# VHH binders against EG45-like domain containing protein 2 (EGC2): the designs that were tried, part 5

Target 1, 105 residues: EG45-like domain containing protein 2 (EGC2), of Arabidopsis thaliana (Mouse-ear cress) (q9zv52)
Amino acid sequence: AQGKAVYYDPPYTRSACYGTQRETLVVGVKNNLWQNGRACGRRYRVRCIGATYNFDRACTGRTVDVKVVDFCREPCNGDLNLSRDAFRVIANTDAGNIRVVYTPI
Key: E = the ipSAE of ESMFold2; O = the ipSAE of OpenDDE; V2 = 0.75 times the mean of E and O plus 0.25 times the DockQ between their complexes.

## First folded at step 1 (VHH)

Design f02 (framework vhh_7ubx_2; at its last look DockQ between E and O 0.04; V2 from the best seeds 0.00; counts 0 for: pae E 18.1 > 2, placed apart)
Fold by ESMFold2, look of step 2:
Structure f02 (fold): chain B 105 residues (1-105), chain A 119 residues (1-119)
Amino acid sequence: as target 1 above (105 residues)
Amino acid sequence: QVQLVESGGGLVQPGGSLRLSCAASGFTFSDYWMTWVRQAPGKGPEWIATITSGGSTMRDDSTKGRFTISRDNAKNTLYLQMTSLKPEDTALYYCAKDYGEWSYSLESRGPGTQVTVSS
């Protein structure tokens, strides 16, 4: 599936799914992926396919595997709100808003 | 200071009924959508029902019409009427302020109210 991703800064320890949690490669999802909380614990492989307009070399070419731990915290301007640690694996954080492919795993 | 306090849970037999309440304070209750969510042990939060500021309701089809959300804006109170309760409904139930399209947050939730359905 394709969509937009943004990121949020640490800490990630408090989350909607688990109260507290220790993983750093995590994601919050917007309501269409949340499925009434059924999304919690699901995992996706995420790849950057480009940035929003006019950002050169936004993508690193790598993928990242993330666990859904949260509902997308405000502001939720993407389909995925990746932890900063996860985002930086696949993209330059200065891009801020990227297009991604995400696949259940 | 937004505050939500859930009540009305308890131990009930299968097939029984309960009415949950959520007392709201710290915001203009009548201006906002409100949502009920439940969480069973080891599970993530599950959306149950939402009521708009205008009183229109939306319910998760998985409860098959057994749960009815309502509000009393004069009393700043949200309700969930539950009927034909099943063991699968056992969970901690929370109310939440909703920003539209299921954009709710549990950050201002209270302790929740426990519903236990058991013989």
Scores: ipSAE 0.000, ipTM 0.098, lowest interface PAE 18.1, mean pLDDT 79
Fold by OpenDDE, look of step 2:
Structure f02 (fold): chain B 105 residues (1-105), chain A 119 residues (1-119)
Amino acid sequence: as target 1 above (105 residues)
Amino acid sequence: QVQLVESGGGLVQPGGSLRLSCAASGFTFSDYWMTWVRQAPGKGPEWIATITSGGSTMRDDSTKGRFTISRDNAKNTLYLQMTSLKPEDTALYYCAKDYGEWSYSLESRGPGTQVTVSS
């Protein structure tokens, strides 16, 4: 699927799915993906396909695998709220908001 | 070192307008997305809007349509145009180069500028 991704800063320890968790490549998902917590533990491979707004060289060309650990809390400006650690694998964090393809794995 | 200085706040009557400014230095302003947030007494920080080089997002409430975020990269300045101000808009307004969504913690923000809307 295609959507938007933003990121949140560490620590990543709090999660709706598991309470305290220590993984760093994690994601909070918007309500349509969250499905009242049924998304907990699902994994996605995420790829950047461009910046949401004008931003040169937003994407790194890499992919990242992330685990759903939470929902994206409002205000949420993306379908995926990636950890900063996950976001920086696939994009320049200065872009803030990117277009992504994410595939269940 | 990153420095941000907000200005333009003040006392206005309901229905009035203000234009806030945020002067940035110590980093390549045009390369970064910028954010406005506010905090009213007794309340937590509240996200208002974020702008990149070519677009912006804003909270989906009564501020949308009344507030406009913009930037002038040549002046290293971020703006928040506020119109039709309401008493509930009273708060300390901050600009930030980055922020954490979990706590609305701001990376590199200024001291803020006070906006007071009162009859």
Scores: ipSAE 0.006, ipTM 0.211, lowest interface PAE 10.7, mean pLDDT 88
Fold by ESMFold2-Fast, scan of step 1:
Order: C-alpha cells, then sequence, then structure tokens
Structure f02 (fold): chain B 105 residues (1-105), chain A 119 residues (1-119)
C-alpha cells in the first residue's frame, strides 16, 4: 500500500495499544488502518519514495520495520505517524512529510 | 467555524519587503501544520512554505532565500516574511490548514491577501 508518513517525538510511553514503554521503532496509524484497535501489534515494513513537499534527497534508501502501538487522531497529517527513531532511518526528518510504501510483515 | 484571515499585502516596489499575517480561529491552531500558497494571475496555485505544529519548516527552493514562514501559537497567527520582492512574486497569497493531503487545496484556505510588486 502507499501513503504518507510523518513523525512524533519520544517518549513513546503513552500509547493507545499498551500504555507501557515500548520499542522505539513504532508507529501510530490513521483511523482507516486502526480497525478499532485490531491494528495493535501489527508490523509494517516502510520505504520512503519521496517528499510530499519540495525537499531535496528526502529518502535514505533504507527500509524500517515498525510495530503499531498507537492511534493517530485527527489532525493526523499522514497515514503513518512514525516514531522519530523510525522516520530518520528512512528519511531526513527536515522533510517532515514523506510518501511511503508500507507492507505487512 | 474554521476561519483564516490573511492580511499585510499591498503594493511594493521591486526589492521591497512585506510581512503577511494569517489570523486563525475556530480550531486548535497549535495542533495543525500551516501552509502558505500563492496564485498569480492566470496561473494555478503554487506552494510557498509549510510549518509543522512543532515549528519545523519546509520551503520551496525558488523562494526559500527570500521568504521565511513562522508561527505564534499564543496568538493563533501564521506569518510570511518576504524580502527582495520581484515582479514575479505578484499574486494573491493564502494561508491554509495542512491535513497531510494536497497542501494546495483551495477549500482549506482563507480569502487571501494581494501582493503586487510594481513600480
Amino acid sequence: as target 1 above (105 residues)
Amino acid sequence: QVQLVESGGGLVQPGGSLRLSCAASGFTFSDYWMTWVRQAPGKGPEWIATITSGGSTMRDDSTKGRFTISRDNAKNTLYLQMTSLKPEDTALYYCAKDYGEWSYSLESRGPGTQVTVSS
């Protein structure tokens, strides 16, 4: 699937799924992916395909595997709200918003 | 109701400066990314800059050396500082909420403020 990704900052401890301290490679998902909480614990492999805005060399060329731990409530600026730790693996955080390909694993 | 009101436009000579403001109401301003777009006569909308809720900025390469986007969350106000203005900067300037969808959506923008760069 394709979509947009943005990021949020640590700490990642106050999440809808577990309410406890988690891995740092985590993601909050928009309502279309949330499925009333059934998304909790799902894992996606995410790759950056470019910036949503005009930004040079947004993508690192790497992929990152993330675990769903949170719900991205409106205003949710992307389909995936990646932890900053996860986002910086695949993209320059200064890009802010990126287009991604994400697949269940 | 969500309301965005731009101001600060006007007639300015080439090389001049203007500061545009966008007053926001009807939503929690600090939670949203905010964007400036412009539309020149006879052209489609053009993205200028976006500022995230956290304060990070993204700017179009053609204007980023001359334009600076900023926000004041205590005042629910978005700004665009414009310097070294050129005739090609003549356009109606709009602010808009950014939902992570098309930033150019004119449905999410205010009525705009006119900037005319001419002698």
Scores: ipSAE 0.035, ipTM 0.425, lowest interface PAE 6.6, mean pLDDT 83
ESMFold2 (binder alone), look of step 2: mean pLDDT 79; pTM 0.784

Design f03 (framework vhh_7ubx_2)
Fold by ESMFold2-Fast, scan of step 1:
Structure f03 (fold): chain B 105 residues (1-105), chain A 119 residues (1-119)
Amino acid sequence: as target 1 above (105 residues)
Amino acid sequence: QVQLVESGGGLVQPGGSLRLSCAASGFTFSNYAMTWVRQAPGKGPEWIATIYSGGSTMRDDSTKGRFTISRDNAKNTLYLQMTSLKPEDTALYYCATGYEDSYWGTDYRGPGTQVTVSS
């Protein structure tokens, strides 16, 4: 699936699924992926395709595996709200919003 | 529920300055890109600037030397600092969630604050 990703900052202690979790490679998902909380604990492999806007060298070329721990409540500026830790693996945080490919694993 | 409320507009003379604020509630403000847009009488909406969650900004070239977008995540507040104001800057100024390419990002925007620049 393709979509857009944004990020949020640590601490990751107010997750809808677990409140607090030890993992930092985590994601909040938009309403259409949330499924009334059934998405909690699902994992996605995410790759950056490029910035949503004109931003040179947005992608690092790496992939990251993330666990769903939160709900990205409206307004949600992407399909995935990645932890900053996860976003940094795949993209320059200054790009802010990136186009991604994400697949369940 | 999600709310955006602008303030700080008013009547100012050419060459003056104003600082607009946008108070956000009902969502995790720090996670979201925020945008300022204006609409002048008889004109369509004009995008001014976006500030991303990471702090990077995208600004319209015609205003970027006079206008600065910033945010205070602790206060859930977006700002637009306007200097060297011109009569052409007269417009209703709105804040919105999201990005330039999404036309106001999502569908959330405030009611606007009026800026009038006249002698």
Scores: ipSAE 0.000, ipTM 0.147, lowest interface PAE 15.4, mean pLDDT 80

Design f04 (framework vhh_7ubx_2)
Fold by ESMFold2-Fast, scan of step 1:
Structure f04 (fold): chain B 105 residues (1-105), chain A 119 residues (1-119)
Amino acid sequence: as target 1 above (105 residues)
Amino acid sequence: QVQLVESGGGLVQPGGSLRLSCAASGFTFDDYAMTWVRQAPGKGPEWIATISSGGSTMRDDSTKGRFTISRDNAKNTLYLQMTSLKPEDTALYYCAAEWYGDSSYFDVRGPGTQVTVSS
């Protein structure tokens, strides 16, 4: 599937699924992916395909595997709200909002 | 009630500086990307800069050397620091939550604050 990703900053506490967790490669998902909490614990492999807005060379070319731990409440700025740790693996954080391909693992 | 209120505009001379503020209320400010946009008389809206919910910035190349976007999440306030102002910077400046959001998003804009750069 394709969508948009943004990020949020540590500490990754107050997560809807577990409250808190040791993992830092985590994601909050938008309502359509949340499925009334059924998404908790699901994993996605995410790849950047470009910036959503005008930004040169946003993508690193790497992929990151993330665990769903939170709900991105509407209005959510993307389909995936990646931890900053996860976002910086796949993209320059200065891009802020990126287009992604994400695949269930 | 969701609201954005801009302030800090005014008349300044070329080479001057201004700091614009955007006060947000009625939504969880920390969850949103925030954007500054300007509209000059007779022109369409021009994107200036966006700051993500995590604090990362995206800036238009033509202004990024003179304008700095920042936010204070504790105060629910967005800022635009403008330096070396030019007559061409004369415009209505407004802030937006989700300026480039898809139809699935709640698109919020403020009424704007006027900046006039003239001698």
Scores: ipSAE 0.000, ipTM 0.128, lowest interface PAE 15.7, mean pLDDT 79

Design f05 (framework vhh_7ubx_2)
Fold by ESMFold2-Fast, scan of step 1:
Structure f05 (fold): chain B 105 residues (1-105), chain A 120 residues (1-120)
Amino acid sequence: as target 1 above (105 residues)
Amino acid sequence: QVQLVESGGGLVQPGGSLRLSCAASGFTFSSYDMTWVRQAPGKGPEWIATISTGGSTMRDDSTKGRFTISRDNAKNTLYLQMTSLKPEDTALYYCAKYSEDLFYGSEDYRGPGTQVTVSS
């Protein structure tokens, strides 16, 4: 699947799934992926395919595996709200909003 | 030696259609996911679509209603059917063996490209 990703900053402790948790490679998902909380604990492999807005060389070329721990409530600026730790693996944080391919694992 | 050769590009008017082909040789074509990527003048590469070894497709949302990726393993050929072409679709179109470094990696698995120009 393809979508847009943004990021949020630590601490990653106020999450809809678990309240508190120690994992830092985490994601909050938009309503279409949330499925009334059934998404909690699902894992996705995410790859950056470019910036949403003009930004040269946004993607690192790497992938990151993330665990769903939160719901990205409207207004949500992406399909995936990646932890900053996860976003940094796949993209330059200065790009802010990126296009991604994500696959269940 | 891995070789990919694109063809089927050309000048087309807005609203027109083109079918691009990519002839693969030097590897077992049926064993690899294949991708179409385009690069417009002065822009970076843009992923369009990938087709898996099993025939499942992943497509960019902005083009998936107009573009269809397909493959013919008996002919070692990848296709991109493009309809309702717009001036914004003007770009050099590449086929590539899918890899994690597609946009930043070696040229080893990317073809030289076929030019598509959409203008009146």
Scores: ipSAE 0.000, ipTM 0.138, lowest interface PAE 15.7, mean pLDDT 79

Design f06 (framework vhh_7ubx_2; at its last look DockQ between E and O 0.06; V2 from the best seeds 0.00; counts 0 for: pae E 12.7 > 2, unsure alone 64.5 < 65, placed apart)
Fold by OpenDDE, look of step 2:
Structure f06 (fold): chain B 105 residues (1-105), chain A 120 residues (1-120)
Amino acid sequence: as target 1 above (105 residues)
Amino acid sequence: QVQLVESGGGLVQPGGSLRLSCAASGFTFSTYYMTWVRQAPGKGPEWIATITSGGDTMRDDSTKGRFTISRDNAKNTLYLQMTSLKPEDTALYYCATEDYSFGYESTQSRGPGTQVTVSS
């Protein structure tokens, strides 16, 4: 699927799915993906396909695997709220908001 | 004042193993994700692997089965265990703070590198 991704800063310890957790490659998903918590534990491979806004060279060309641990709280500016650690694998954090392809794995 | 010093490189025969170390100082090592990259003569930089502060790893597929990245936060040291080395692995190996983003202008720091030469 295609969507938008933003990121949030550490610490990543709080999660709706598991309470306190220590994984760093994690994601919060928007309500349509969250499905009242049924998304907990799902994994996605995420790839950057461009910047949401005007930003040159937003993508690194790499992919990252992330685990759903939370929902993206409103206001949520993306379908995926990646940890900064995950976001920076696939994109320049200065881009802020990126277009992504995410595939269940 | 970030300091990174790579070591452990050298000459090794094909099929051999090496363990690289990266000694870090001048920053809170345990809060940074760390990266190994390499560059062979005449080629561009190549990403090898990244390890997060929490120990999660990301690795390039070309070396994923042979190279393992790890860290010891108590020693402020990053490691790269290399096995089944090939001549194509010959390169200068660097450790860098944060994830190395090729093509981006970043403030990431890296060491002078350690030379790995794989030759029969």
Scores: ipSAE 0.020, ipTM 0.344, lowest interface PAE 6.1, mean pLDDT 88
Fold by ESMFold2-Fast, scan of step 1:
Structure f06 (fold): chain B 105 residues (1-105), chain A 120 residues (1-120)
Amino acid sequence: as target 1 above (105 residues)
Amino acid sequence: QVQLVESGGGLVQPGGSLRLSCAASGFTFSTYYMTWVRQAPGKGPEWIATITSGGDTMRDDSTKGRFTISRDNAKNTLYLQMTSLKPEDTALYYCATEDYSFGYESTQSRGPGTQVTVSS
């Protein structure tokens, strides 16, 4: 699937799924992916395919595997709200909002 | 198959410098984006820097003033120049291809690493 990703900052301690968790490569998902909490613990492999606007070199060319731990409540500015730790792996944080391909694993 | 071998690590005093090398074989090195990753005791893998096939670099903000990534395509070698080393830089340093995924290790896309220890 394709979508948009944004990021949120640590600490990642007030998550809807577990309250807190040891992992820092985590994601909050928008309502269409959340399914009333059934998404908790699902993992996605995420790759950046570009910025949502003209931004040179938004993508690092790498992928990251993330665990669903949170719900991205409206106003949610993407389909995936990646931890900053996860976003930095795949993209320049200055891009802020990126287009992604994400695959369940 | 991709083969990556890191070297150049060792024991160094705070404030010192080291240059790490990564010898690549089994793929067309010049066409690949290459990355340096480190893993400190008790911590997950941390991205340091990526260099594109064209030689452009992207670096983590916390280390970019002290660390420089570069490549020599004629020698199929990736480098990391480290200056002003701190005890916090103590870690295993790995080179990786663009196929490496953080959160899941692949033996095909990452080398075995070279140990850097910064202590007095």
Scores: ipSAE 0.005, ipTM 0.261, lowest interface PAE 10.5, mean pLDDT 83
Fold by ESMFold2, look of step 2:
Structure f06 (fold): chain B 105 residues (1-105), chain A 120 residues (1-120)
Amino acid sequence: as target 1 above (105 residues)
Amino acid sequence: QVQLVESGGGLVQPGGSLRLSCAASGFTFSTYYMTWVRQAPGKGPEWIATITSGGDTMRDDSTKGRFTISRDNAKNTLYLQMTSLKPEDTALYYCATEDYSFGYESTQSRGPGTQVTVSS
């Protein structure tokens, strides 16, 4: 599936799915993916396909596997709100807002 | 040891209102996400709402804003304000620490529940 990703900074320890958690490669998802909390614990493989605006070399060419730990409350500026640690694997964090392909794992 | 005790359930007419309480002890309540879940006879558990330690809330859209989760960290108490109650809301209502999400369930992290019955 294609969508838009943004990121959020640590700490990631408090989340909607898990009270205290220590993983760093995590994601919050917007309401249509959240599915009333059924999304918690699901994993996605995410690949950057470009910035949403002209940004030279936004993507690293790598993929990242993330676990859903949170929802992205409205207004959610992306389909995926990746942890910064996950985002920086696939994209330059200065891009801020990228297009992605994400695949259930 | 985590202790959660629900109260405030009862028999109400359709269209009525009810406020559920969950008294918490045995952990630092103010730093935990808290959740309400319900279970109707013959059904699996159904997530209702979660509130973060900072007070941000998430709700199941199926209740369409009729239910409001809140917390009072000074009293170690979680609340569920229910309005416009329907017969379909009849269930046993549990509070849980955040460990009780759809992807992570622990019987140590929830209370025995309080019954809500909506009938004419």
Scores: ipSAE 0.005, ipTM 0.165, lowest interface PAE 12.7, mean pLDDT 78
ESMFold2 (binder alone), look of step 2: mean pLDDT 77; pTM 0.763

Design f07 (framework vhh_7ubx_2)
Fold by ESMFold2-Fast, scan of step 1:
Structure f07 (fold): chain B 105 residues (1-105), chain A 121 residues (1-121)
Amino acid sequence: as target 1 above (105 residues)
Amino acid sequence: QVQLVESGGGLVQPGGSLRLSCAASGFTFSSYWMTWVRQAPGKGPEWIATINSGGSTMRDDSTKGRFTISRDNAKNTLYLQMTSLKPEDTALYYCAAGLDYEWGYSEFDSRGPGTQVTVSS
């Protein structure tokens, strides 16, 4: 599936699924992926395909695997709200908002 | 105290245009990423557009051809220019402020009370 990704900063506390967790490669998902909490614990492999706006060389070319631990509350600026740790693997954080391909694993 | 006050809403006919303003105070406006969000009756909030401190913009694909976000740092004011308005654009429009590292989380430093836009014949 394709979508948009943004990021949030540590600490990754107040997660809707688990409150807090040790994992730092985590994601909060928008309502369309949340499924009343059924998404908790799902994992996605995410790849950056470019910025959503005028930003050159947003993507690193890498992929990252993330675990769903949170709900991206209204308003959510993307489909995936990646931890900063996860976002940095796939993209320049200065880009802020990127287009992604994400696949369930 | 961060404060945001929206204005410019009203009743407009389909195909019409409106310009919304968001007056900001209590923070260094030029350093903040500014966002427009709308909420229609019975629906959740919908992100419309964000403009960063450097002036780069991103807009939701469904509205980006009709809506333009801009800012005037000298006046601490955010704008949303809306054209070709449709009945489905009827909503409360509000602005929100956040730092650029907070792109992801929906928790803005502040949001305004909103200005109502009604598109009807």
Scores: ipSAE 0.000, ipTM 0.232, lowest interface PAE 11.1, mean pLDDT 81

Design f08 (framework vhh_7ubx_2)
Fold by ESMFold2-Fast, scan of step 1:
Structure f08 (fold): chain B 105 residues (1-105), chain A 121 residues (1-121)
Amino acid sequence: as target 1 above (105 residues)
Amino acid sequence: QVQLVESGGGLVQPGGSLRLSCAASGFTFGDYAMTWVRQAPGKGPEWIATISSGGSTMRDDSTKGRFTISRDNAKNTLYLQMTSLKPEDTALYYCVKESYYDTSWEGFDYRGPGTQVTVSS
């Protein structure tokens, strides 16, 4: 599926799924992916395909695997709210909002 | 400690202009995308515009080209220039540090108290 991703900063300790977890490659998902909490623990492989705004060379060309641990509450500007640790694997954080392909694994 | 303080709102007649400012502190301002959001009485929050750390912008069609978002990283300040104001633009305007949306609205909701814009004659 395609969508948009933004990021959030550590500590990743107030998650809707588990309250906290030791993993740092984590994601909060928007209402359409949340499924009343059934999304908790799902894993996605995420690739950056470009910036949402005008930003050159947003993508690193890498992929990252993330675990759903949180809900991206409105106002949520993406489908995926990636941990900063996860976002910087696939993109320049200065881009702020990126277009992504994400696949369940 | 993240702080966002909006200013520049007020009462203005239809067709008028206002420039809103958001003073940011407690984080490295230039590293984050910043957003303007408004909320009118009885309505949910409405996204207006986002600007990346590098200055690239994305705007909602509801502004119809009347609003411009900009930033000055040296001053840690976000701006919203509003022109051709209409009564339906009446709302509380607040800035948001992008990259984080907490489920509880406690602690990590880095939204300022807002600045009131009232458009009436």
Scores: ipSAE 0.005, ipTM 0.225, lowest interface PAE 10.0, mean pLDDT 80

Design f09 (framework vhh_7ubx_2)
Fold by ESMFold2-Fast, scan of step 1:
Structure f09 (fold): chain B 105 residues (1-105), chain A 122 residues (1-122)
Amino acid sequence: as target 1 above (105 residues)
Amino acid sequence: QVQLVESGGGLVQPGGSLRLSCAASGFTVSSNYMTWVRQAPGKGPEWIATIYSGGSTMRDDSTKGRFTISRDNAKNTLYLQMTSLKPEDTALYYCAADFYEGTSYPLEYDHRGPGTQVTVSS
């Protein structure tokens, strides 16, 4: 599926699914993906396909696997709210908002 | 400074109705996400409903339209209207607020009340 991703900063200690977890490659999902918490524990492989605005070299060309641990509250500017650790793997954090392809794994 | 106090629980017969109240102080209910949660004997906490700052609501499918979350901004109070109560609705009901201004809904709420007991029995 295609969507948008933004990021949030550590510490990742106030998550809706588990409160706290050891993993740092994590994601909070927008209400359309949250499904009343049924999304908790799902994993996605995410790849950047470009910035949502004019930004040079937004994508690194890499993919990242993330675990759903949180809900992205309004204002949620994307479908995926990636941990900074995860976002950094696939994109330049200065881009801030990117288009992504994400696939369940 | 911040406090939440629930009231309105009690013993009710199956098919009955109750309205729970959550009085908030030290912050503004209309500016935050407010949630009702219940915990049945021997069970973990179960989310019931949330009202967003803008007034829209989300509720759990298991209540099947029997429960309605609302607020009175002038009284800074959150409500849960429960109808057609069943024995399985027996639980401690508490309200919660988070001041998490970020992009996530935390499992641990910044603040929660002590709860009000609802018992549905003949």
Scores: ipSAE 0.012, ipTM 0.169, lowest interface PAE 8.7, mean pLDDT 80

